# Designs tried in a protein design chat: VH-VL binders against UPF0598 protein C8orf82 homolog. Part 46

Target 1, 218 residues: UPF0598 protein C8orf82 homolog, of Mus musculus (Mouse) (q8ve95)
Amino acid sequence: MWPPSGAVRNLALVLARSQRARTCSGVERVSYTQGQSPEPRTREYFYYVDHQGQLFLDDSKMKNFITCFKDLQFLVTFFSRLRPNHSGRYEASFPFLSLCGRERNFLRCEDRPVVFTHLLASDSESPRLSYCGGGEALAIPFEPARLLPLAANGRLYHPAPERAGGVGLVRSALAFELSACFEYGPSSPTVPSHVHWQGRRIALTMDLAPLLPAAPPP
Short names: E, the ipSAE of ESMFold2; O, the ipSAE of OpenDDE; V2, 0.75 times the mean of E and O plus 0.25 times the DockQ between their complexes.

## First folded at step 20 (VH-VL; framework fv_ficlatuzumab)

Design f2 (from k1 with heavy chain Y106T; at its last look DockQ between E and O 0.17; V2 from the best seeds 0.00; counts 0 for: pae E 12.5 > 2)
Fold by OpenDDE, look of step 20:
Structure f2 (fold): chain C 218 residues (1-218), chain A 124 residues (1-124), chain B 107 residues (1-107)
Amino acid sequence: as target 1 above (218 residues)
Amino acid sequence: QVQLVQPGAEVKKPGTSVKLSCKASGYTFTSYWMHWVRQAPGQGLEWIGEINPSGGYKNYNQKFKGRATLTVDKSTSTAYMELSSLRSEDTAVYYCAREPGWSSGTRSYGMDVWGQGTLLTVSS
Amino acid sequence: DIVMTQSPDSLAMSLGERVTLNCKASQSVDTYVSWYQQKPGQSPKLLIYWASKLESGVPDRFSGSGSATDFTLTISSVQAEDVADYHCQQYKDWPLTFGQGTKLEIK
């Protein structure tokens, strides 16, 4: 009676490659020229988005409301096509890329490339969250339960389009407004557990937490 | 006033070369791409090529590749197009036209200012 | 190359009539289309960019619409000064290409 050969269940460890949300890390100053064409039939431009959601040329000396891009159609075109940079070019310095017609638009950011700027009044039961100055054209459903307050940096995050990294920064002014709706428990006075939205008490899911880089150890 | 100024006319023989000029004024020359477009008599517009504000990068219509050479002189705010091996079929009005670049602060696409054009006549 | 085809080749309209010019791309050009007006003996003038954006200084009787492959330039009320050739252009890809043009005349 030969003992049954134990079927070694090859546990295929599906190495879930944790798609580490590409953080806009410290930009080693790479050499580039605005409007360069390293290959035929290419135009490359380099952009920066700040924590207010304002888009600039990366090499702009002054980055303020006057110098930011304001053209709605351009912003919509730019951010609707935004994706992680896997072009083999400038990936470390410009982790995002927007392909706009003939142009390769490389983008770096201070925190996240998607910056939520304001809530849009909707006739619908669920407000929409607009980002990067795109108005209604760049807006997603607001999900109050999925707001992520990060104690490490004092910033507020919300889900963003997956193609743009899945997590967006809520600009400070809007974060401040939304913070008025936060409920803090006695056990954690610095991190809210719930949000009060439209008369409902909603638990924060904190589901975005794994997508954010762990605060550097103190 | 923003202007692109071109010579009125050139007459050349087949097989020769011509260098057309386009002098820019009234704006920052280095903030705009320069395009060259031609129009044969009674025909549509045909794109020849483009040159970036720095003059370092160029794209050509393959139809003109090897015959057309685009250059810029930043010191004089002048763009040039040289066309070699001229043929009778090259008889056309040649336009320079600017396209807003990244430094203009605007992302309006299209050729927003055109020169008056240079009539090139290629005849034996 | 992306081919831009305009229609009609020519049209004659009465003053005050609505004019519709069409431009069709051989492949999708998104909204990367411009329209130019060229009066007799003059250089082209930009009218519309981004398929629907009116260039500064252009009268509001001009409007552009369309996406992907089908584009339209509309003149809501044609004026005598609108007699011209109209050209559509794609700037989605190299080489840049123009339509063959549409000639607008006033009856």
Scores: ipSAE 0.837, ipTM 0.920, lowest interface PAE 0.8, mean pLDDT 92
Fold by ESMFold2, look of step 20:
Structure f2 (fold): chain C 218 residues (1-218), chain A 124 residues (1-124), chain B 107 residues (1-107)
Amino acid sequence: as target 1 above (218 residues)
Amino acid sequence: QVQLVQPGAEVKKPGTSVKLSCKASGYTFTSYWMHWVRQAPGQGLEWIGEINPSGGYKNYNQKFKGRATLTVDKSTSTAYMELSSLRSEDTAVYYCAREPGWSSGTRSYGMDVWGQGTLLTVSS
Amino acid sequence: DIVMTQSPDSLAMSLGERVTLNCKASQSVDTYVSWYQQKPGQSPKLLIYWASKLESGVPDRFSGSGSATDFTLTISSVQAEDVADYHCQQYKDWPLTFGQGTKLEIK
């Protein structure tokens, strides 16, 4: 009798899973339906802005560069009409509101509703910061003295239109570029004291600190 | 390109119901409202109602007194309008039409794309 | 319901003439008016929204004006392809309502 030739094989299971979960904002979910009309002649929509200044529908399944809104005219209309939400609806979950025609467009944010993405005309005597993909149409004067670095979260802030909360986030890539201009004091190596801009040494005012949580004491 | 496709014709007897379809393609179905509008022969346009495909929210012209029902199937990008208790005066072409105004990226307003219409004939 | 009343009911124009179509709302609709062109046997096509804004792809010979209750659609130089019914529509209040239409022909 000859010994049987055989192979020991591992068994593998093939499992299929279906993905039925939808992406929702935050731990304390709020109930809404995109396009709802709680009052005659009004339609309501719900949006989210991330720390990169990208705008999404709040209930979008995927939130990344491919899925964010990019149309310039839409973004300019949306953010130029942004106000604190005093509508009596969804104020706790959506602190900001953009009123566009017959639409109430609620906004909530990862950090701030204004996120500065680009520095325009940086070599001119009047450089400007643009926000949320709006180019020159959503831009304000750059004020280097009023940059506010927060060591606790590693983020950088700048004045923003008062109607949009008065302070905006500088997105991380732009904050990194600007950080090359910072000067740190000997007693505060993690918090800059000055910024060097266009050949000038400018003391940071820190006057935005009261508008932000957990700012270090002056 | 963007299209709304409707069946060409339906013939029904008074007292019955009809369910008309409107198949959307070439755009994000849930980013636009869908309207239904009818036009009796030789007459003007009459708005029936609107539906938001994202959540199914609806508004109706009161004249239809609850006879009209708007629904959508998001998986097939199809809108439906059901009209019950049909009468001879319901004989008309029934259009579906989309309206931007929800984050579509479009700056136009109003009913910017219309289906070709379904002719509904209600006769004994 | 807001009634939209168009005038005239019909007209015939020579090529190149200026055409003015009128639409009157029974109450103020601010600037929430659109105009539609409907060629024989076809569905309507949007021309004008917000009373005066030209829809993309519509020839610039078309223009709209008006506010509150009185609105006009103007064709500055009528072309043969402009033979159609023209409808105004308000979208200020529910139900959305259309005018009865104006038929334009070329003589």
Scores: ipSAE 0.000, ipTM 0.493, lowest interface PAE 12.5, mean pLDDT 83
ESMFold2 (binder alone), look of step 20: mean pLDDT 92; pTM 0.947

Design f3 (from k1 with heavy chain S104Y Y106S; at its last look DockQ between E and O 0.47; V2 from the best seeds 0.00; counts 0 for: pae E 4.2 > 2)
Fold by OpenDDE, look of step 20:
Structure f3 (fold): chain C 218 residues (1-218), chain A 124 residues (1-124), chain B 107 residues (1-107)
Amino acid sequence: as target 1 above (218 residues)
Amino acid sequence: QVQLVQPGAEVKKPGTSVKLSCKASGYTFTSYWMHWVRQAPGQGLEWIGEINPSGGYKNYNQKFKGRATLTVDKSTSTAYMELSSLRSEDTAVYYCAREPGWSYGSRSYGMDVWGQGTLLTVSS
Amino acid sequence: DIVMTQSPDSLAMSLGERVTLNCKASQSVDTYVSWYQQKPGQSPKLLIYWASKLESGVPDRFSGSGSATDFTLTISSVQAEDVADYHCQQYKDWPLTFGQGTKLEIK
């Protein structure tokens, strides 16, 4: 009676390739020309979004309020179609891509491509966070519990559309406003544990932490 | 004043070629795509092709592929369309029209400035 | 090729009336539609881009609407100076294509 050969269940460790949120790393300036058409029936443009959520042409000499894009329809069209760049072109230098009609709009950012700029008052029970100057058209529900203060860089993050990387930067001015609602415990004076929102004490989930690059080692 | 200036008329024989010019003035020539559109008598508009500000990139309507050649001379801010193997059916008003490519802080779409058009008559 | 079909082919309106011109795309063109006015013996003039954005210097009696496949140009109160051919255009994909045009006349 030969003992039954134990079927070694090959636990295929599905290495969940942690889609590391592509950070806008300061990669080497690649050569490009605005409006280039490397392939027939293509137009390529190159953009930059700053930490304030202002969109620029990447090669703009001056990046300020005057030179940023302000057209609401353009911004909405641009950011609503934003996705990670998997085009095989400029992926390292421009990690995001917005396909707008005949145009391939490559985007790099200072931190995150989605930058939350304003808290919108809603008639609904929950306020909305607007991003990248898109007003109500580019807004998502505000989730105070999911705010992530990052001590390493002093910045505040919030969930963003998954198509745009899943994590957005809260611009400094708004972050400052929201910080007034943070509760710090005696055990961690630099990282808040709770947020006070609409009369409720809410624990911060810190669920976005794994999606952010680990602080460079000191 | 922003202007695109074209010759008024050209008369050609079938089988020959014509080179139409479009001189731009009053704006930065290199910031705009140049389109060519024709209109046969009593007909709608037909897109021929486009050329980028640098002149390095072109797209053509397949209907005109091999017969139409678009070029630009940056030094004179002039766009050109050459049409070869002319036929009677090529009799039309030919327009050049600019499309905003990019400007710092703004994106506009559509053909916002048109030339007055050149009447091309192809007759035996 | 994306086919743009305009309707009606022609219309005659009285002064002050509301005019509605239609343009239908054979496939979705999102909002990448422009409208042009062409007066007799003149070159086309851009009126509307992005389906609804009014070009600078165009009177506010003109408005555009629509998305995907169905687009409309409206003149809220037609004026004598509005006698023209109107052309819709898609610029979502190459080749760029125009409608056949709609002729607007005044009764």
Scores: ipSAE 0.848, ipTM 0.925, lowest interface PAE 0.8, mean pLDDT 92
Fold by ESMFold2, look of step 20:
Structure f3 (fold): chain C 218 residues (1-218), chain A 124 residues (1-124), chain B 107 residues (1-107)
Amino acid sequence: as target 1 above (218 residues)
Amino acid sequence: QVQLVQPGAEVKKPGTSVKLSCKASGYTFTSYWMHWVRQAPGQGLEWIGEINPSGGYKNYNQKFKGRATLTVDKSTSTAYMELSSLRSEDTAVYYCAREPGWSYGSRSYGMDVWGQGTLLTVSS
Amino acid sequence: DIVMTQSPDSLAMSLGERVTLNCKASQSVDTYVSWYQQKPGQSPKLLIYWASKLESGVPDRFSGSGSATDFTLTISSVQAEDVADYHCQQYKDWPLTFGQGTKLEIK
């Protein structure tokens, strides 16, 4: 069972996470205009992705399932062109950039820019995880051995494309389903040692831990 | 009701200037780009330029840079296109057109709302 | 500048026939293509954006396809009100450019 004690995070940890993940309209003093063109042949937009993998304009007043971007072609294009922001513009507030035609699309995240939402059916029993609403077009092989449960925040992580930081968040509903497959070690009941997947007992590598600053080393 | 209202016609002599208006209503004017496109009689569509009403950022077709000036008045939700040193070949219908807006997380492109156009005639 | 070339220049179709209009870009524009319908005496009207996405309020007999350089607009069953000029447009890069247009008539 993951997490061992319950389904929700400690209130203190949730509050600390929430304060650090606030939007740009807060303590960071970031100023921009959607559609700005600070120089010829540029057009800039600013986006936010939440812990459910839902994409929004960063300054949207209402961020929920009804208001998120849903168009498959747009989402696939956006996330396929995602890379670290090395443009010299807004790097501190918007760590990622998606270069889409005429647009420099800056992205910041509640947690990770890649959020896995579904486990896709396997044609040859090689399942895949899809992310950020992209279905089969935004999917990678599922690697159960590399799942990383992080006790500090109660979240689950999985390898993601290197251009998007190498680590993605598993959406809470999917993480809850997968947590039933964890086996805990005899000396550490709070940190799983193995995952049971398709009849196999697989030792967790923990090799993603160094990519998450709050994570303990493997 | 999203709407762009333009005057029907203007008549000018060569060598003069004209300032065409486009009054927007039914949406948040400063949240969307405004484009200007012209169509000479019997010809296709030709993009002149675009302006972001919030910050006044502009991009021009180089064919018109130096002659065309795009401006906005945010208080009246009106976009303007000024064309100087008029020539007879500037005779055309001039449209303003809005770039599609955000709507509950939909991202659209293309020019979804057009004015009815102003016929500019340049002749002696 | 990216040149958009439409074909044919004009065509006449019988009511209910399927029509396909072509648009070719001089270099890749990915899927950043829109299509406009312009009826006689009217402003252009957006039909398709992102090469294949139907604009709200446009009849579903219209569809678009293509990527990179080759694009098509299809009308599955031509109606009398479809008499118009049709323009493709790229918005991949500045300046925005339109094709020369295709004139559709009913015979």
Scores: ipSAE 0.258, ipTM 0.674, lowest interface PAE 4.2, mean pLDDT 85
ESMFold2 (binder alone), look of step 20: mean pLDDT 92; pTM 0.944

Design f4 (from k1 with light chain Q27E; at its last look DockQ between E and O 0.45; V2 from the best seeds 0.00; counts 0 for: chain humanness VL .556 < .557, loop humanness VL .283 < .304, germline match VL .462 < .500, pae E 3.9 > 2)
Fold by ESMFold2, look of step 20:
Structure f4 (fold): chain C 218 residues (1-218), chain A 124 residues (1-124), chain B 107 residues (1-107)
Amino acid sequence: as target 1 above (218 residues)
Amino acid sequence: QVQLVQPGAEVKKPGTSVKLSCKASGYTFTSYWMHWVRQAPGQGLEWIGEINPSGGYKNYNQKFKGRATLTVDKSTSTAYMELSSLRSEDTAVYYCAREPGWSSGYRSYGMDVWGQGTLLTVSS
Amino acid sequence: DIVMTQSPDSLAMSLGERVTLNCKASESVDTYVSWYQQKPGQSPKLLIYWASKLESGVPDRFSGSGSATDFTLTISSVQAEDVADYHCQQYKDWPLTFGQGTKLEIK
């Protein structure tokens, strides 16, 4: 995903490999009913977010662009109230929770609950990344120095709100566009060391690495 | 066409019980919550409770818990509300109303389809 | 229970006038408010949910606004078919509660 621009064939292969690895390891099927109310004054719903930033009912048989949630106000409400699941219910299977009035909305993820889909205002002094279909209402400052390319899975990450785990995934199509800005150093031939952004050469900090799962050993 | 069909009227004596029906058609019955709401003559709307037809989960307005019982018959797509120990203050129009479920990436709120209501008269 | 208080209790308007109906919650309900129209002799009809989202098929002369405790329903140019009772409802917490209603008439 990180090669020089002339290696489009290699980047496409890396992106194809990372997209094929979209199923979370170790996640087991749990029993629930959408709209359940096992205790008074609560309603519970169960959701899934994929590596493209599309939100689905967790039990949806088909998960694709046609079947994902698209309503802007719902997505903004859902993701703006997202937090780690410390409810005592479904914590192992659904690490995140969105509290929306009388609803406890449990969320599990293919990768990260925040998936950046678009770069907004890319030509301005303050470009922003939007996530999960929320447009301007779900957007944060773009920090090119803090982009984290992860060699183990070929994916790209960026800072995200702390309440949503502090790090988000850059959607593959957007990561491919940004890869044209990367530079490799002599000691890191497989991952970039710098990003070129708006005429500036910026060293990548790599400070997000502790927030991500370790790569499997060889 | 989505419809909730209710009987037009019921007349009951104080101290008795009534079981009101609400027959749903034109949509997937088990994918929507069913609400019961009443309206005394010349008065506002009062929420009685809700039932999830697929799991049988229920929530009641505390005012009616112990007197109201919500049930469903999935085979006939019919919701029922039974109200016991009837009093003259229970004279009202009783509505059933569905709350949109979600499927195919749609989420909405509110009671989008209402029955025409059953007028319950409680009188000696 | 969360009390929803509507004002005014009733009003009469000339055709084409702008009307604003108010609804106040006894505690914050965030944006979990819906509005219903009930024409004479009919069941309630959903107009607005999430305080401001217009239900499909509802004319765009209707709009909703507000958050926390203060909510409004606005009809930008009232028409004869808008003669009805209007109810706000919170769905933040159980029990679901309605305001007492506002009756709109044409003068």
Scores: ipSAE 0.287, ipTM 0.683, lowest interface PAE 3.9, mean pLDDT 86
Fold by OpenDDE, look of step 20:
Structure f4 (fold): chain C 218 residues (1-218), chain A 124 residues (1-124), chain B 107 residues (1-107)
Amino acid sequence: as target 1 above (218 residues)
Amino acid sequence: QVQLVQPGAEVKKPGTSVKLSCKASGYTFTSYWMHWVRQAPGQGLEWIGEINPSGGYKNYNQKFKGRATLTVDKSTSTAYMELSSLRSEDTAVYYCAREPGWSSGYRSYGMDVWGQGTLLTVSS
Amino acid sequence: DIVMTQSPDSLAMSLGERVTLNCKASESVDTYVSWYQQKPGQSPKLLIYWASKLESGVPDRFSGSGSATDFTLTISSVQAEDVADYHCQQYKDWPLTFGQGTKLEIK
């Protein structure tokens, strides 16, 4: 009576390919022409978003408040349709893509494509964070517990729409304002443990930390 | 003043070709797409095609593909549409119209400036 | 091709009346719709873009609304100078297409 051969359950380690949040790495300047049509019935444009949440043409000589896009409808249309670039074109140089009607809008960023700019007062119990100049039209609920201060670069992050990478940068001015609400413990003077919001002491979850690139080794 | 200037009229025979011009002035020519639209007498507007500011990229209505050729001369800020194998049905007013591009922060919404149109009459 | 259908084909209104022109797309065009006014013997003039944005210099009595497939151009109080053909256009996809037009007359 030969003992039954133990079925080796091949634990298929589903390597959850950690979708490493595509960082806007300073990849090599690719050649492109604004408004190019590599295929029939296509228009391609190339954009850049800075750490202030201002949108520019990538090849703009000057990138400032004067030269940034300000049209609310365009910004709303652009960023509401923003997704990771999996088009097979310019994916390394422009990691994000917004499809707007006839246009393929390739986007690169300095840090994150979603940049939170303003805290919007809401009649509702919870304020909203507006991003990329979209006002109320581009806003998500503010989640103070999920704020992530990153000591490595001194920047503040907040959850963003998943379609746009899941993590957004809080612009410096707003980050500074929010930092006034941070509580630092004696054990970690550089990284806050709590945030005081609307009279409540809230522990920071740090749940976004795995989504951010590890600080380059010193 | 921003203007698109077209010839007033052209008369051609069937089977021939016509090249219509559209001279732009008062704005940066290379910042706008140029469209061509025609309107037959008593009919609606029909889009023919578009050409990008550099002149390197073009899209055509399939209906005109092979007969319509769009070009631009940047030095003179002039757009051209050539239509070959003319037919009586090609009798129409032909308009050039600019669409703001995204270059230099321009909005790209609709056709904001139109030429006065060129009446093309195709008759035997 | 995306077909744009306007309604009505023509209408006659009294001065000061509210005018509503409709445009229906055969498929969703989001908000990529423009409206043009064409006076007799003139070239089209852009009135509305992005379905609801008023072009610079256009009187505020003109307004656009709609999304996806159904769009409307409204004149809150029609004036004698508003006698024209009105054209809707989609610019979501190639080829660009126009409605057949609506003729507005004053009674």
Scores: ipSAE 0.830, ipTM 0.917, lowest interface PAE 0.8, mean pLDDT 92
ESMFold2 (binder alone), look of step 20: mean pLDDT 92; pTM 0.946

